# Ledger of designs, part 196: miniprotein binders against b1l550

Target 1, 279 residues: b1l550
Amino acid sequence: MRLPEELLERARDIHSEAPSHRIKLDRVGSFGLKVPVEFKGFLLLAEADVWVSLPEGRRGVDLSRQVEAIYELSNPPKDPFSLCREAAISLLEKLNYADSSGVSIRFDAPLQDGESLKYYGVEISSIASDEIINKIRVEILGMTACPCTAELIRAYKSSEIAATHTQRSLGILEVSTKAEHPDPDKLASIIERAMSSPLRTYTKRPDEGGLVIRSLSNARLAEDVVREMIHLFLEEFGHLPEDTHILAAVRSMESVHMHDIYAERSFSLDEIRKEISSH

## First folded at step 18 (miniprotein)

Design s77
Fold by ESMFold2-Fast, scan of step 18:
Structure s77 (fold): chain B 279 residues (1-279), chain A 95 residues (1-95)
Amino acid sequence: as target 1 above (279 residues)
Amino acid sequence: SPEYRKLLLEAFKLIREAMKLLREGNPEEALRLLEKAFELAQRAFELAENDPRTRMALWLMAYIRELQAEAYKKLGDKERAKELKEEARELEEEL
């Protein structure tokens, strides 16, 4: 049942009124929207958050204008990079009281893996104000093997065969830049190459054995993985602007503990180059 | 600067309208709006008094060039599309 539209002529515009307290809010918006996106030939269901800043003198945000902004641009589905960029611009145009706008889109990205597909997590955002900042976060599971336990077992058994505990480890690369978003497949590749071995969606026994042997023969601490991720990132993306900010992190879900091990480093390209060059 | 922000918002509006026209199969009209948007972005660039504003205007100019290249590609003008993509790349390298 639809109320008469004549009521809108008499109703107060609550959002444009003065608030109870004159306090600015950094992000006000519509969170958890379901939107289709086209990613590298795949039609995927993504989750989107859209927001704007709210000035101290305005009670609320017109949420219907936010949904309209992303809906217009997501139908028909398009790539999430263009959608983030265009929706952030549209929000700033449609909601002229805002100092800034932002759009974040999250989905599981398919990655070719032999005859199968595996998936990794992607979050892409664009934040518009007096400048535009593009952010991408990639998370992918891999395998790590403990080098400390490997050495203890080798000493005890006098064995040439590597033996140690293995576990799933979550690798994370987050890049914030004024340039275009980096290719998430390349970020995922960097994470996997830094691990003891990648994980797969489907394996036969010989392939599974090979994966385990690779992991055991390439034992790495979480700290080792983070350093390798940074090294590989600089080889692939060292051309980005010097003020590009990166977060590299690993969360190792230790099979011998009831808790996780975590290692991270955040840096700008300018900062890390100076650090590596200092002797 | 109120003038800087006004120019950016006007450019954003024209870009959004041009993108709709490109989706609807009217690249000729989209190009007309994008040319106007580029002029507004250039004026914003000239008014930018700090690095963040300069980079925003520069990014917007590069983005407009990319959209113009798409429009020319749809019109079958591959040479002009290539030129505009190169201009966008050069603008992005200043970021």
Scores: ipSAE 0.005, ipTM 0.345, lowest interface PAE 10.6, mean pLDDT 83

Design s78
Fold by ESMFold2-Fast, scan of step 18:
Structure s78 (fold): chain B 279 residues (1-279), chain A 95 residues (1-95)
Amino acid sequence: as target 1 above (279 residues)
Amino acid sequence: SPEYRKLLLEAFKLIREAMKLLREGNPEEALRLLEKAFELAQRAFELAESDPRTRMALWLMAYIRELQAEAYKKLGDKERAKELKEEARELEEEL
């Protein structure tokens, strides 16, 4: 049932009223919206958050305008990068009291993996004011093998291939830039190449044996993986603006411990180049 | 500046209306709005006083060229569509 229009004429516009306390809010919005996106030939169901800043003199945000902004632009489904940027700008156009707006879109991205698919995590954001800042976070699992135990076994047994423990490791690359979002497939590739080996959705025993041997032959500490990720990132994306900010991180789910090992480095392109050139 | 932001938001409003017209099968009217949007984005580019503002205006200009290419493709003008896609690529290279 729908209430009579006459009731709307008597209702106060609560959102436009002065608030109880004159305090600015940084993010007010609709979180956890389901939106379809087209990503590299796949139709995916993504999750979106949309928000705007709220000035100290205004009680509330028109949340229906926020949902309208993203849904207008998501039908028909389009790539999540364009959707993110366009929706952030649309929010500022529709909600003129806001100083800034933002949109985040999260989904599991498919990667071709032989005859099957595997998936990695992607979160894309655009934050708009009179400029736009684009953020992307990519997370993908790989395999690492412990070089310390490998060395101990080599010393003990003198074998050609040292035995060691292997574990799943989560690699993370996050980029904040005033340029367009980096290609997440390239970020995922960087992470996988930095690992001892990638993970597969499905393997038969001969292929599984090959991956294990590859991992054992390429044993890496979490610290090694982070440094390699940064090196590979600079080769692929060193052309981005100097103030581009990157987080490179690895969380190793150690098979021989009750705890995880974690390594990270945050940097701007300007910082890392000065650091590397001083060596 | 307030003028830069106003031009940017006006350009984007025209882009949204043009996208709706493209979906409704009216590429001729969409092209008219996109041409006006490009002029506004170009003026915003000229008023930009910082690298992030310059990049925002350049991105909008490139995006408008992509939408114009789609409209000309729908009109059957494949040569004009190719030219506009090339202009969009050139603008994106300046990012």
Scores: ipSAE 0.140, ipTM 0.606, lowest interface PAE 6.0, mean pLDDT 84

Design s79
Fold by ESMFold2-Fast, scan of step 18:
Structure s79 (fold): chain B 279 residues (1-279), chain A 95 residues (1-95)
Amino acid sequence: as target 1 above (279 residues)
Amino acid sequence: SPEYRKLLLEAFKLIREAMKLLREGNPEEALRLLEKAFELAQRAFELAETDPRTRMALWLMAYIRELQAEAYKKLGDKERAKELKEEARELEEEL
């Protein structure tokens, strides 16, 4: 049941009151909102987080204004990149006590896989103040094959195709930039090309055999995959501002171990180019 | 610069109003607000003291031009829409 409007007018405005402790908070907001987005011709259900900074003298944030900001911009559905940037700026316009705002949008992106689709993870964000910083994280599964075991078996059997264990590996590329968000399909492509073989949604027996053989002939350490991802990233996205920050990582779910293998590298474009040119 | 941020937020406020007008089928009023938004974004560009602020203002200017192009398409002026899209592209190339 609805309460009378006059009761709401007489109630204290809790959010505008002084807090118990004068401490600034970095992120206060509405998390886990369901938002439709249009991505490359697909209507997808995404999950969004929206937040603002809260000054030390204010007890709380007007959460209804945050939900209004993203929903005004999400109907009709639009691309998640524009939505992310526009909503972050809208939050600052609507909530004038905030020094900064942010929006993150997560969804599973469809990727053409023969006559079917497969999916990879995308998370994008925009953080606005008197500048805007855009971040994108792409995660996609692929296959890796162990070169160490391959070499051991090759030495023992003198085989044309080295026998070794294969496993699913998760490739990760995260980019933070003052330019617009990189195309996630291109990031996913970089990850898959760095792997021993991509994974498929559906394969018949001959295609499955072919993927396994390709993986075995292209055995790679997690460390090899990370280096290859960085190399391919520089070929595709070397034009981004020099202060662009990248995280490249691989988590290999080792089939012969009870634990995973992990390799990563964080860098700025300026840093990595100086490192590579020092040889 | 407090003035830089104020101009940027005011420009975006006009953009949000214009987008609502475009959805409601009023592209003529949307164009009026978008032109005012562009003037504010251009002033913010002139006040930008750092590369990130310059990029922010340029992005906003390009975005406004794209919205104006959409409005002109809805009005049936395909030639003006094409000119504005080209102007937006030129602004984006400066990012």
Scores: ipSAE 0.012, ipTM 0.432, lowest interface PAE 8.7, mean pLDDT 83

Design s8
Fold by ESMFold2-Fast, scan of step 18:
Structure s8 (fold): chain B 279 residues (1-279), chain A 95 residues (1-95)
Amino acid sequence: as target 1 above (279 residues)
Amino acid sequence: SKEYRKLLLEAFKLIREAMKLLREGNPEEALRLLEKAFELAQRAFELAEDDPRTRMALWLMAYIRELQAEAYKKLGDKERAKELKEEARELEEEL
């Protein structure tokens, strides 16, 4: 809610005063705002952070303007990509002392899974200065099966069908680009296809057998999953600008260990293309 | 479901109308619209089939309580405003 007009008119403008120390700050703002968004037909509660840069000669940021800006853009709820970009631009326009602004929006995105829904994590950012940089991070759980244990059991039994342990693995794709945000459903699809199998919200008994057999037949190391994610990403999004930066990672929650296995690779499109073409 | 979405969108519409009334100095009429919005959000909460949809409806209920508190403050009822802010805080803690 807003403070009374009379109180605001009489208050000293603390934010415009000189600070105790002439030090610029990179990010100052409101963090953890709850905002409604509309994503692919769903009304969802998202969490937003909004910030601006603060010059060395100014004591503080007018946080009320930041909150007003995002809530004005949030009713009626709109898609989080437009909200993120429009809010970042609006902040920079309204707070003329700032050199840059940013907005991050986080929510659980619904994905159709047969007759039910499953959810995956999405974080979208837009950072505005002389240009706009759009960033998206997608996290989704899948299943992996250990190829090392599979090979040991295969050697012991001389069987083509391997038995091994399976576990949940979290796949992560993060993209930073001057182009529009990539479609998070496509990023989630890339992650799931790189895994031994996806996780299902609902599975009938015959389908469960099929998923297990699929996982066992498609056993993958965390390192294998990351490489496959990069390969699939390049097939789908290789058209993005050369300076697009990507992080591909997987965290395998090993069922036979007390610890997790983690693998990652960060790269620009220019870097990775030169790497794979040089051989 | 379609009913869940319909209830929330109607509540958001009433909230926009109530906020305009609050800015125009008509908190009494704003309160009538906000109470209807709360009932719609509460029905959406009851229809929610999963955690994300439950959180959306719950947050909207809290937000409406905050707007009602502002309206009562403008009417000079500081005690009722405080009670509504506490209800909003309790709803937000469930998120």
Scores: ipSAE 0.577, ipTM 0.862, lowest interface PAE 1.9, mean pLDDT 85
Fold by OpenDDE base, second read of step 19:
Parts: structure tokens; C-alpha cells; sequence
Structure s8 (fold): chain B 279 residues (1-279), chain A 95 residues (1-95)
């Protein structure tokens, strides 16, 4: 049913009315939008969240304008980094009552694995206000081998390569910076290199044996993995602003326990540099 | 893979042009472009062979149906607009 145009002219703009309670809201928006992006030559359907702040004197946000803002920028599909930044800015321009905006885009990033593809999780965000803050979160699975059990078995069998339990471990790097988003492939590589070994989509028999041997030869605690992630991150991304904030974490799905082992460190680049230099 | 990408990018181009035409008050020409875009998206869907690329093609097909519904609404054809919206919903449920 087309509502008569006359009714639209008589209808109150509910969103522009004063609220019953004059309270500012930090985030109001649309979550779980599907948006096309281009990433490393792949066309991907990503999930997106878009939001703005709402001042105390306004009852509601014009949600349609938010959706329009991101879709206008998504055709043709573009890289998700530019899309996040441009959409965050566009939201502030289109919704002039907002003092802040944000965009988050989530997808599985393809990564070459021999003749096949594997994937890692990525979330790219931008928050705009008086400045723009860019955030990226990368999650990728690897394999860890326990050094404690390996040492016990070495003591028992006197073998150079000791058997030990292995498990899948989720590595996480989250970076918030005023600079451009760090390269997610590099972040994923850091996580994989910090593990005992990467995971493979498929293995041939010789390759499988090599992967296991590598893991056993590079046994690491969850704590070791986090420290190695931080070390490798500093080597690759130490040029970022000192106020850049990082979260490095590992969740090890332990094969000998019913629970997971978790380790993390949150830090700024300034903080961690001071810590390392003091030793 | 090259053909799939080509089809989708061409469909996106047609959609962008159609959206411009809709804003300019030319729904008839917009519909012609959207029909072509849908055909391209459908071909891309067929080439995807139930891999992750299928999702993009399905999404695009659904989005085109929504735009077609908007165009028919502007033309005063409410019945066809409702049908197309339902088709869009059905495609979105497959995502």
C-alpha cells in the first residue's frame, strides 16, 4: 500500500523529537549488514556493522541514511580498509547531529595454502570523531606441541624427537592505531610463525610427517606463543605510532584437558618498548 | 574464476547505473539494466558450483530484485513490486 503523500506531510518526524529522557547514546546503528568487498583480488561478501552517536536532544537515528551510506560506497566493491574509513566519515557528514561514527567489517580472508586455500578471520573497523582510529583483529588457527610432555618423554626414551601431545590453538592479534590498518596477511603470518606449526588444508604423506616433526621440534607453551607473537609484531610493525594499542592472545584447545588454556597481553607500543629496554 | 569475476563486476556496473536512473526518475530504463544485471548474476551463480562464491552471486541477485521492486513501485505496479520483494527475501534466506 502506498501511503498517500498527504499523510507523509502530516506525519511527525519521530526521530527528531526530544526524547522523554535526555540521555546521549554512544552507538546506534544497523548490525549484520551484508556488503561486498574486494580483498587481495577476491570478491567477498562481508558482514558489516554501522553506527553513530545520538545526542541527548534527539529521539532516534535515521537508520536508512546509515544503510545508504555504506551501500553507496560498496558499489563497485572496494577494499574493506578504504570502505571502513570512507563510510565512517560519510556517516558523520550525512548525520550531522552525531559527534562520532563507526564501521566494522568482518569476513574470512583467503590465504594460499599450496594448491588450495585456507582462511583466517578478520575484522576491520574505523571510528571517526575528532580523529580517525583504525582497528584490525586477526584470528588464525595453528598447532602447538607441549614442551613439558616432550621433556618427560625425552627423559624416558632418550630420543632426540620426543613425542608430545599436540592441539589446535587460536592466535589473535588486535591492533588499534591512528595510522593505516596493518596488513592482515602479515598479522596472520606472525601468528603462524609464533605457533609450533601452521595448519594445512591438505597434506601429502611426506608433508604430513614433516609438519609433525616441525611441531615436535618447535614445542611451545601458550605463553611462549604470545611472547613470540609480540616479538615478531615489534619487528614487523615497530614503526607504528607509540600510542598504538595491541592485544596479543592465544587460546589453546588442549588435547589432554577438557578446558582451554588462554594467555594474553594488552599493551601500547610505548609501554612494551619500555618494558623490553629495561632488561 | 576470471569469467565469474567479470560477470559480477559487470553486474555491479549495471546496478550502479540503474540506481542513478532511479534517482533521476527513469524507472523504465533502470529496469532494463537490472534485468541484464540479474542475468549476469545468475550466470555467476551457476559458475560458482556451490563454493563460497555462491554467496556473493545470491546476494547480488537478491539486491537486484529489491531494486526492481523499487522501480515497479515508482511505476505504480504494486503487485509486481510485492512479488519481487518476496523473491528477494527467498534469495536472502539462502545466504
Amino acid sequence: as target 1 above (279 residues)
Amino acid sequence: SKEYRKLLLEAFKLIREAMKLLREGNPEEALRLLEKAFELAQRAFELAEDDPRTRMALWLMAYIRELQAEAYKKLGDKERAKELKEEARELEEEL
Scores: ipSAE 0.346, ipTM 0.736, lowest interface PAE 1.1, mean pLDDT 88

Design s80
Fold by OpenDDE base, second read of step 19:
Structure s80 (fold): chain B 279 residues (1-279), chain A 95 residues (1-95)
Amino acid sequence: as target 1 above (279 residues)
Amino acid sequence: SPEYRKLLLEAFKLIREAMKLLREGNPEEALRLLEKAFELAQRAFELAEDSPRTRMALWLMAYIRELQAEAYKKLGDKERAKELKEEARELEEEL
């Protein structure tokens, strides 16, 4: 049912009115949109958030224009990096009262695992203002083995490969940079290599035994994993701008406790280089 | 055989030590230990009398090759790292 055009002409633009309280808002937008993206030859349905700033003199944001902006750019489907950046820019152009905009796109990224697929979580963001800041967050599960319990068992049974408890651990790398978004597959690889062992979608008996043995041979604390992630990140991405900000974190789902162990480090590339060079 | 088990356990000991050395930034010494570990695993493979034992020994050999590849990558020898990774793959295909 289309409302009569006459009613639309008489309706006040509520969004353009002065608010009762002149307060700027940092983010106003639509969250949980579904948008198609093309990633590594896969067509994926991603979740997207779009927002702009709202000046103190405007009551509301034109939400329909925000939604239109991202969907116009989503047809045909394109890579999520370009979509994110282009949509952030388009939002500022379409909503000229905003001094900043942002787009976030989330999906499960496919990753080859032998003849099958596994996945990792990815969130790609771009924030536009006087400059564009690109952000990427990668989350992937791995396996850790506890070195402390291994030592206890070794001390008790004196001679053999020390059994220890193992658990799933979530590794997280978040990168914010003025450069292009870092390659998420490389970030996922860094996280997996920092763990005691990667996870597999399926295992044959020898392969399963191998994964466990690998983990036992490479027992790591959550703290060790984070430090290793940082080290590997610097080797791969040391060419990024010095003001690039990184969060490296691990959440270990401890099998012997009801709670998780968490470790993180937030840093800029400049900061961490100075820290490492001082030793 | 008792000897088979002994060889594997000794190989695992060397692998653990090698991994420690890799973390400490000593890939050269790690490689020496890994080579010795590979020899032990290979001997274990030769002594394997049944399919499960054979598979375990092969797996260990493959794993050692992967670790060696990682060590060579840290040393900047990409070519040797690639060769060792391929050898690891070939051993894994026999599993």
Scores: ipSAE 0.000, ipTM 0.169, lowest interface PAE 14.8, mean pLDDT 86
Fold by ESMFold2-Fast, scan of step 18:
Structure s80 (fold): chain B 279 residues (1-279), chain A 95 residues (1-95)
Amino acid sequence: as target 1 above (279 residues)
Amino acid sequence: SPEYRKLLLEAFKLIREAMKLLREGNPEEALRLLEKAFELAQRAFELAEDSPRTRMALWLMAYIRELQAEAYKKLGDKERAKELKEEARELEEEL
């Protein structure tokens, strides 16, 4: 049965009513929307979450028109940074009962890998209130080689040959800042440089040998990788505002274990500068 | 590829024009543009060299089918609208 217009006109506006309990909600919205984006010359299908805060006196939000607006902002596809910022601002302007709004966009980002492409994970967010906070999270696989096993084999063989096990490791950098989003390719580069070597989509035998030799010559603990990521981040992005918050982490998929090794550090730029200057 | 990108951008332009026509009450002209957009998206699908680009083209094809179904519904052609929604569903299942 089709609902007549007079029935729709007589229906209660549920969203504007008082709720059963006067409790504020931090995020209410549409999650898992598929949205096209333009990233560095590539047209990619991303997943988006959009939300607003809901005050204690209002039962619900009407986000259907905002979802339609986000699709209109996505045609033609634009860069995910502009899309996040524009959509978050639009949500906050149109839903005047909300104290904050946010948009997150997730996609696999292409990275040139010789003659081919490889992909790394990116999540870009903008959260709007009386100011805008921009977040970016980058995840990329690389290779690590165990220095402990290398030393044990050297001692056993009475040899200086660096032989050890290698494994895939997932590097993670997350940045939250009031400045513009950092370039994800630069964050991915920092992660790869902190590892024993990058992973490749395709290698020829000579190139593969080079990666293995690099990994063995640059053996690193998960803890070493996190510290090196922080060091490289400060060299590249130390100019960001002092209240910029960073998470640096690595998950090493140990080839000799049934479990992973994980190391992380969260910090603000103000915090880490004080720590480094104290010693 | 440059060709893949050009095809998708042209398809998006046609979709934007078609959506305006649907709002203005001209679903016949909207359908003409959407059919052209679908052909462009399908050619982009054939040119896609990796999974992310294939998914992008496939999603756009499904989206165009949904818009065509809406246009036929506005024309009172419920059977054709149903067929296009089924095609959109089948395309979405490939994602």
Scores: ipSAE 0.497, ipTM 0.836, lowest interface PAE 2.5, mean pLDDT 85

Design s81
Fold by ESMFold2-Fast, scan of step 18:
Structure s81 (fold): chain B 279 residues (1-279), chain A 95 residues (1-95)
Amino acid sequence: as target 1 above (279 residues)
Amino acid sequence: SPEYRKLLLEAFKLIREAMKLLREGNPEEALRLLEKAFELAQRAFELAEDTPRTRMALWLMAYIRELQAEAYKKLGDKERAKELKEEARELEEEL
């Protein structure tokens, strides 16, 4: 049974009270909300976090208003980019004591793989204040082949195609920009093209053989993959504002080790252009 | 500035009401609110003192034009919808 509204008039407004300590909080919100999104013709179930900043003089955040902000904008389902931006700004409009707000939406994105589909990870965020910052993180698995072992075997056997170990590697691109979110399919494509070969949902023996030969003929260190990802990113997205920040990373699940190898580089477009031009 | 922020939030409030009207099948009233929202976003653009605020105002202006194009499409006015999408694209190119 729902309690009578009359009780609300007698109850203290806890959220509006002064806190025990006058300390600002950066992020207070509702995390792990389930929201439907429309992504490139697919209706997907996504997971969302919504938050606002909390000023030093206020005890709590109106969490009901946070949920209203995203849910009224997610029915009917819409693209997650618009949802992130609109919900972030709506949070500031509805919760006027906040200096900033944010929304993050996570889902597995379908990607065409021959006649089948494969999936890659996407996290889209928008952070609003008197400006808006859009973030996107794409993660997709690919294959790498070790060039060091390949060269040792080639020297030993005097062959042009050397045996080497292969492994799954996770490629990561994060972009933070004041422009629109980059297309995640293009980010996923950059990652796959930087790898020794992409992974497939389904392969027959001839296709599997071709994948292995491609990987062996295109052996790459994790460090090589990160550099190639950055090169390809600049070709596709070099038009973004100069203060755009990028993280390019690879985590290689080394088949000959019990541990992973990791390589990363974070940079702004302004920083990387100056670095490249100084050589 | 405080005025810049107020204009953006007022514009977005009108955008939210217009989106509700579009869902309810009232694109004509949505268009009226969206035009008011565009005027507020333009004023915010004029008050923007730095690149990030300028970009945010431009993004809102482009977004409003996209919503107006959707409304005209629902009204069966394909020519106006196309014009508004082209205007939105031009605004996005300035980002």
Scores: ipSAE 0.012, ipTM 0.405, lowest interface PAE 8.6, mean pLDDT 84

Design s82
Fold by OpenDDE base, second read of step 19:
Structure s82 (fold): chain B 279 residues (1-279), chain A 95 residues (1-95)
Amino acid sequence: as target 1 above (279 residues)
Amino acid sequence: SPEYRKLLLEAFKLIREAMKLLREGNPEEALRLLEKAFELAQRAFELAEDNPRTRMALWLMAYIRELQAEAYKKLGDKERAKELKEEARELEEEL
């Protein structure tokens, strides 16, 4: 049903009215949008959230303009890093009443695993205000072997390669910076290298044996994995601004317990450098 | 496949042109481009088979149906616009 144009002229702009309560909102937007992106030559359908701030004197946000802003920038599909930054800026330009905007894009990133593909989770974000802050979160599964049980069995059997329980562990790196988004493949590589071993999509029998032996030879606590992630991160990304904020975390899905083990460290590059230099 | 990617990128190009035409008040020409874009997206969908890559083609097909519905709405054909919106919804549910 097309409403007569005359009715549209008589209709109040509800969004521009003063609210009943003059309160600023930090984030108002559309969540769970599907947007096409190009990542390392792959065309991927990603999930996106877009938002702006709402001043105390305005009742509502023009949500249609937000959706239009991101879709205009998504055709042709482009890299999600540029899309986040450009969309965040575009939102502020199109919605001049907003003092801040944000875009988050989530997808499973393909990673080559021999002749097959494995995937890791990635969330790329940009927040625009007086400055632009870029955020990236990478999550990838690895395998950990328990060093405590290994030591007990070694003591019992006097074996060079001690049997121990193994489990899947989720490694997380989150980076917030005024610089460009760090390379998610490099972040994923850091997490995998910090684990006892990576996971493989498909293994041949000789490869399975090798993977298990490697895990047993690199038995690590969840705490060890987090510390190794931080160490490797500093080696690769130590050139980032000192105010760059990092979260390094591991969730170990323990095979001998009903609960998970979790370890994390949140820090700025300045803070962690001072800590390491003091030892 | 290189063919799959080519089909999708060509469809995106046609969609951009169609959207421009819709903004310029030329829904008839926009519909012609959208029809071609839909055919390309459908071919891409067929090539992808049960691959995760199928999702992009399905999304594109749904998006094209929405744009076609908008074009028909501008032309005053409300019935066809409603049908196309329903088709778009059905495709989106498969995503």
Scores: ipSAE 0.291, ipTM 0.697, lowest interface PAE 1.2, mean pLDDT 88
Fold by ESMFold2-Fast, scan of step 18:
Structure s82 (fold): chain B 279 residues (1-279), chain A 95 residues (1-95)
Amino acid sequence: as target 1 above (279 residues)
Amino acid sequence: SPEYRKLLLEAFKLIREAMKLLREGNPEEALRLLEKAFELAQRAFELAEDNPRTRMALWLMAYIRELQAEAYKKLGDKERAKELKEEARELEEEL
């Protein structure tokens, strides 16, 4: 229930009072907001977090009006990149005690898969201060096939096609940059191309056979997938500012083990260029 | 789904108009627009072919019910406002 504004005006302003302890807080806000967004022609329900920094002399942050304004700004639904950036800037402008603000938006992004759609995970953020930093994380499932077991089976007996185990693998690319958010469809494409094969929404037996054979012919360790993702990322996004930070990771849900394997690499563009040139 | 998108965009337009009416002190007209918006969102829900599009339509239906509750509260109909808040809660539980 909303209280009448007349009553709210007569209540003391708790948020502007001195706190129990003079300690700065880095992030204070509303988390888990449901927000409509428009992404590449699709209207989707996203989940958003909004926050600001809180100085040591102020008890709390009143985000009620800002949250209401965000819902108003979300009608008509905006693309999530503009919404992140505009909301972060707006929060910083409206809350003059804050040194920084941020907005994160998470949603399942549609990707055309033949005549159907499949979905992959996207989380974007904009963090505003004296500058704005844009972050994006893309997660998409693909398939990997083990080259180690393939080679073992070839050694055991002659084989025309490599026999090995296959498994679902989750590919992850995170990018933090002062430039615009990278296109998540391009990041998803990089991840899928680094895998042994992509996953399909529906596959008939002939198509399923082809997918499996493709995976077996392109067997890759999680470590191979991460290296390939980095290589493909540099081809597509090597033009980003040199202080751009990237995380490339793969989590393989191993079909022959009760545990997953995980491989990752974090780097700046400046760092990786020096490494590759020095090899 | 061009029809799904069109229904949702029309519902969002009606919601913008209804919110303006609520600020201007006309909850009766706001309620008329919100009920039409709810019908559009419900039709979009029926057309949804996957979970993400279903969740979008369900959330919008719940949001419209919350706005209708606010309008009835402004009219002094606290019982109808309570009923609409409960309907919104039930819709949100389906998300």
Scores: ipSAE 0.633, ipTM 0.884, lowest interface PAE 1.7, mean pLDDT 85

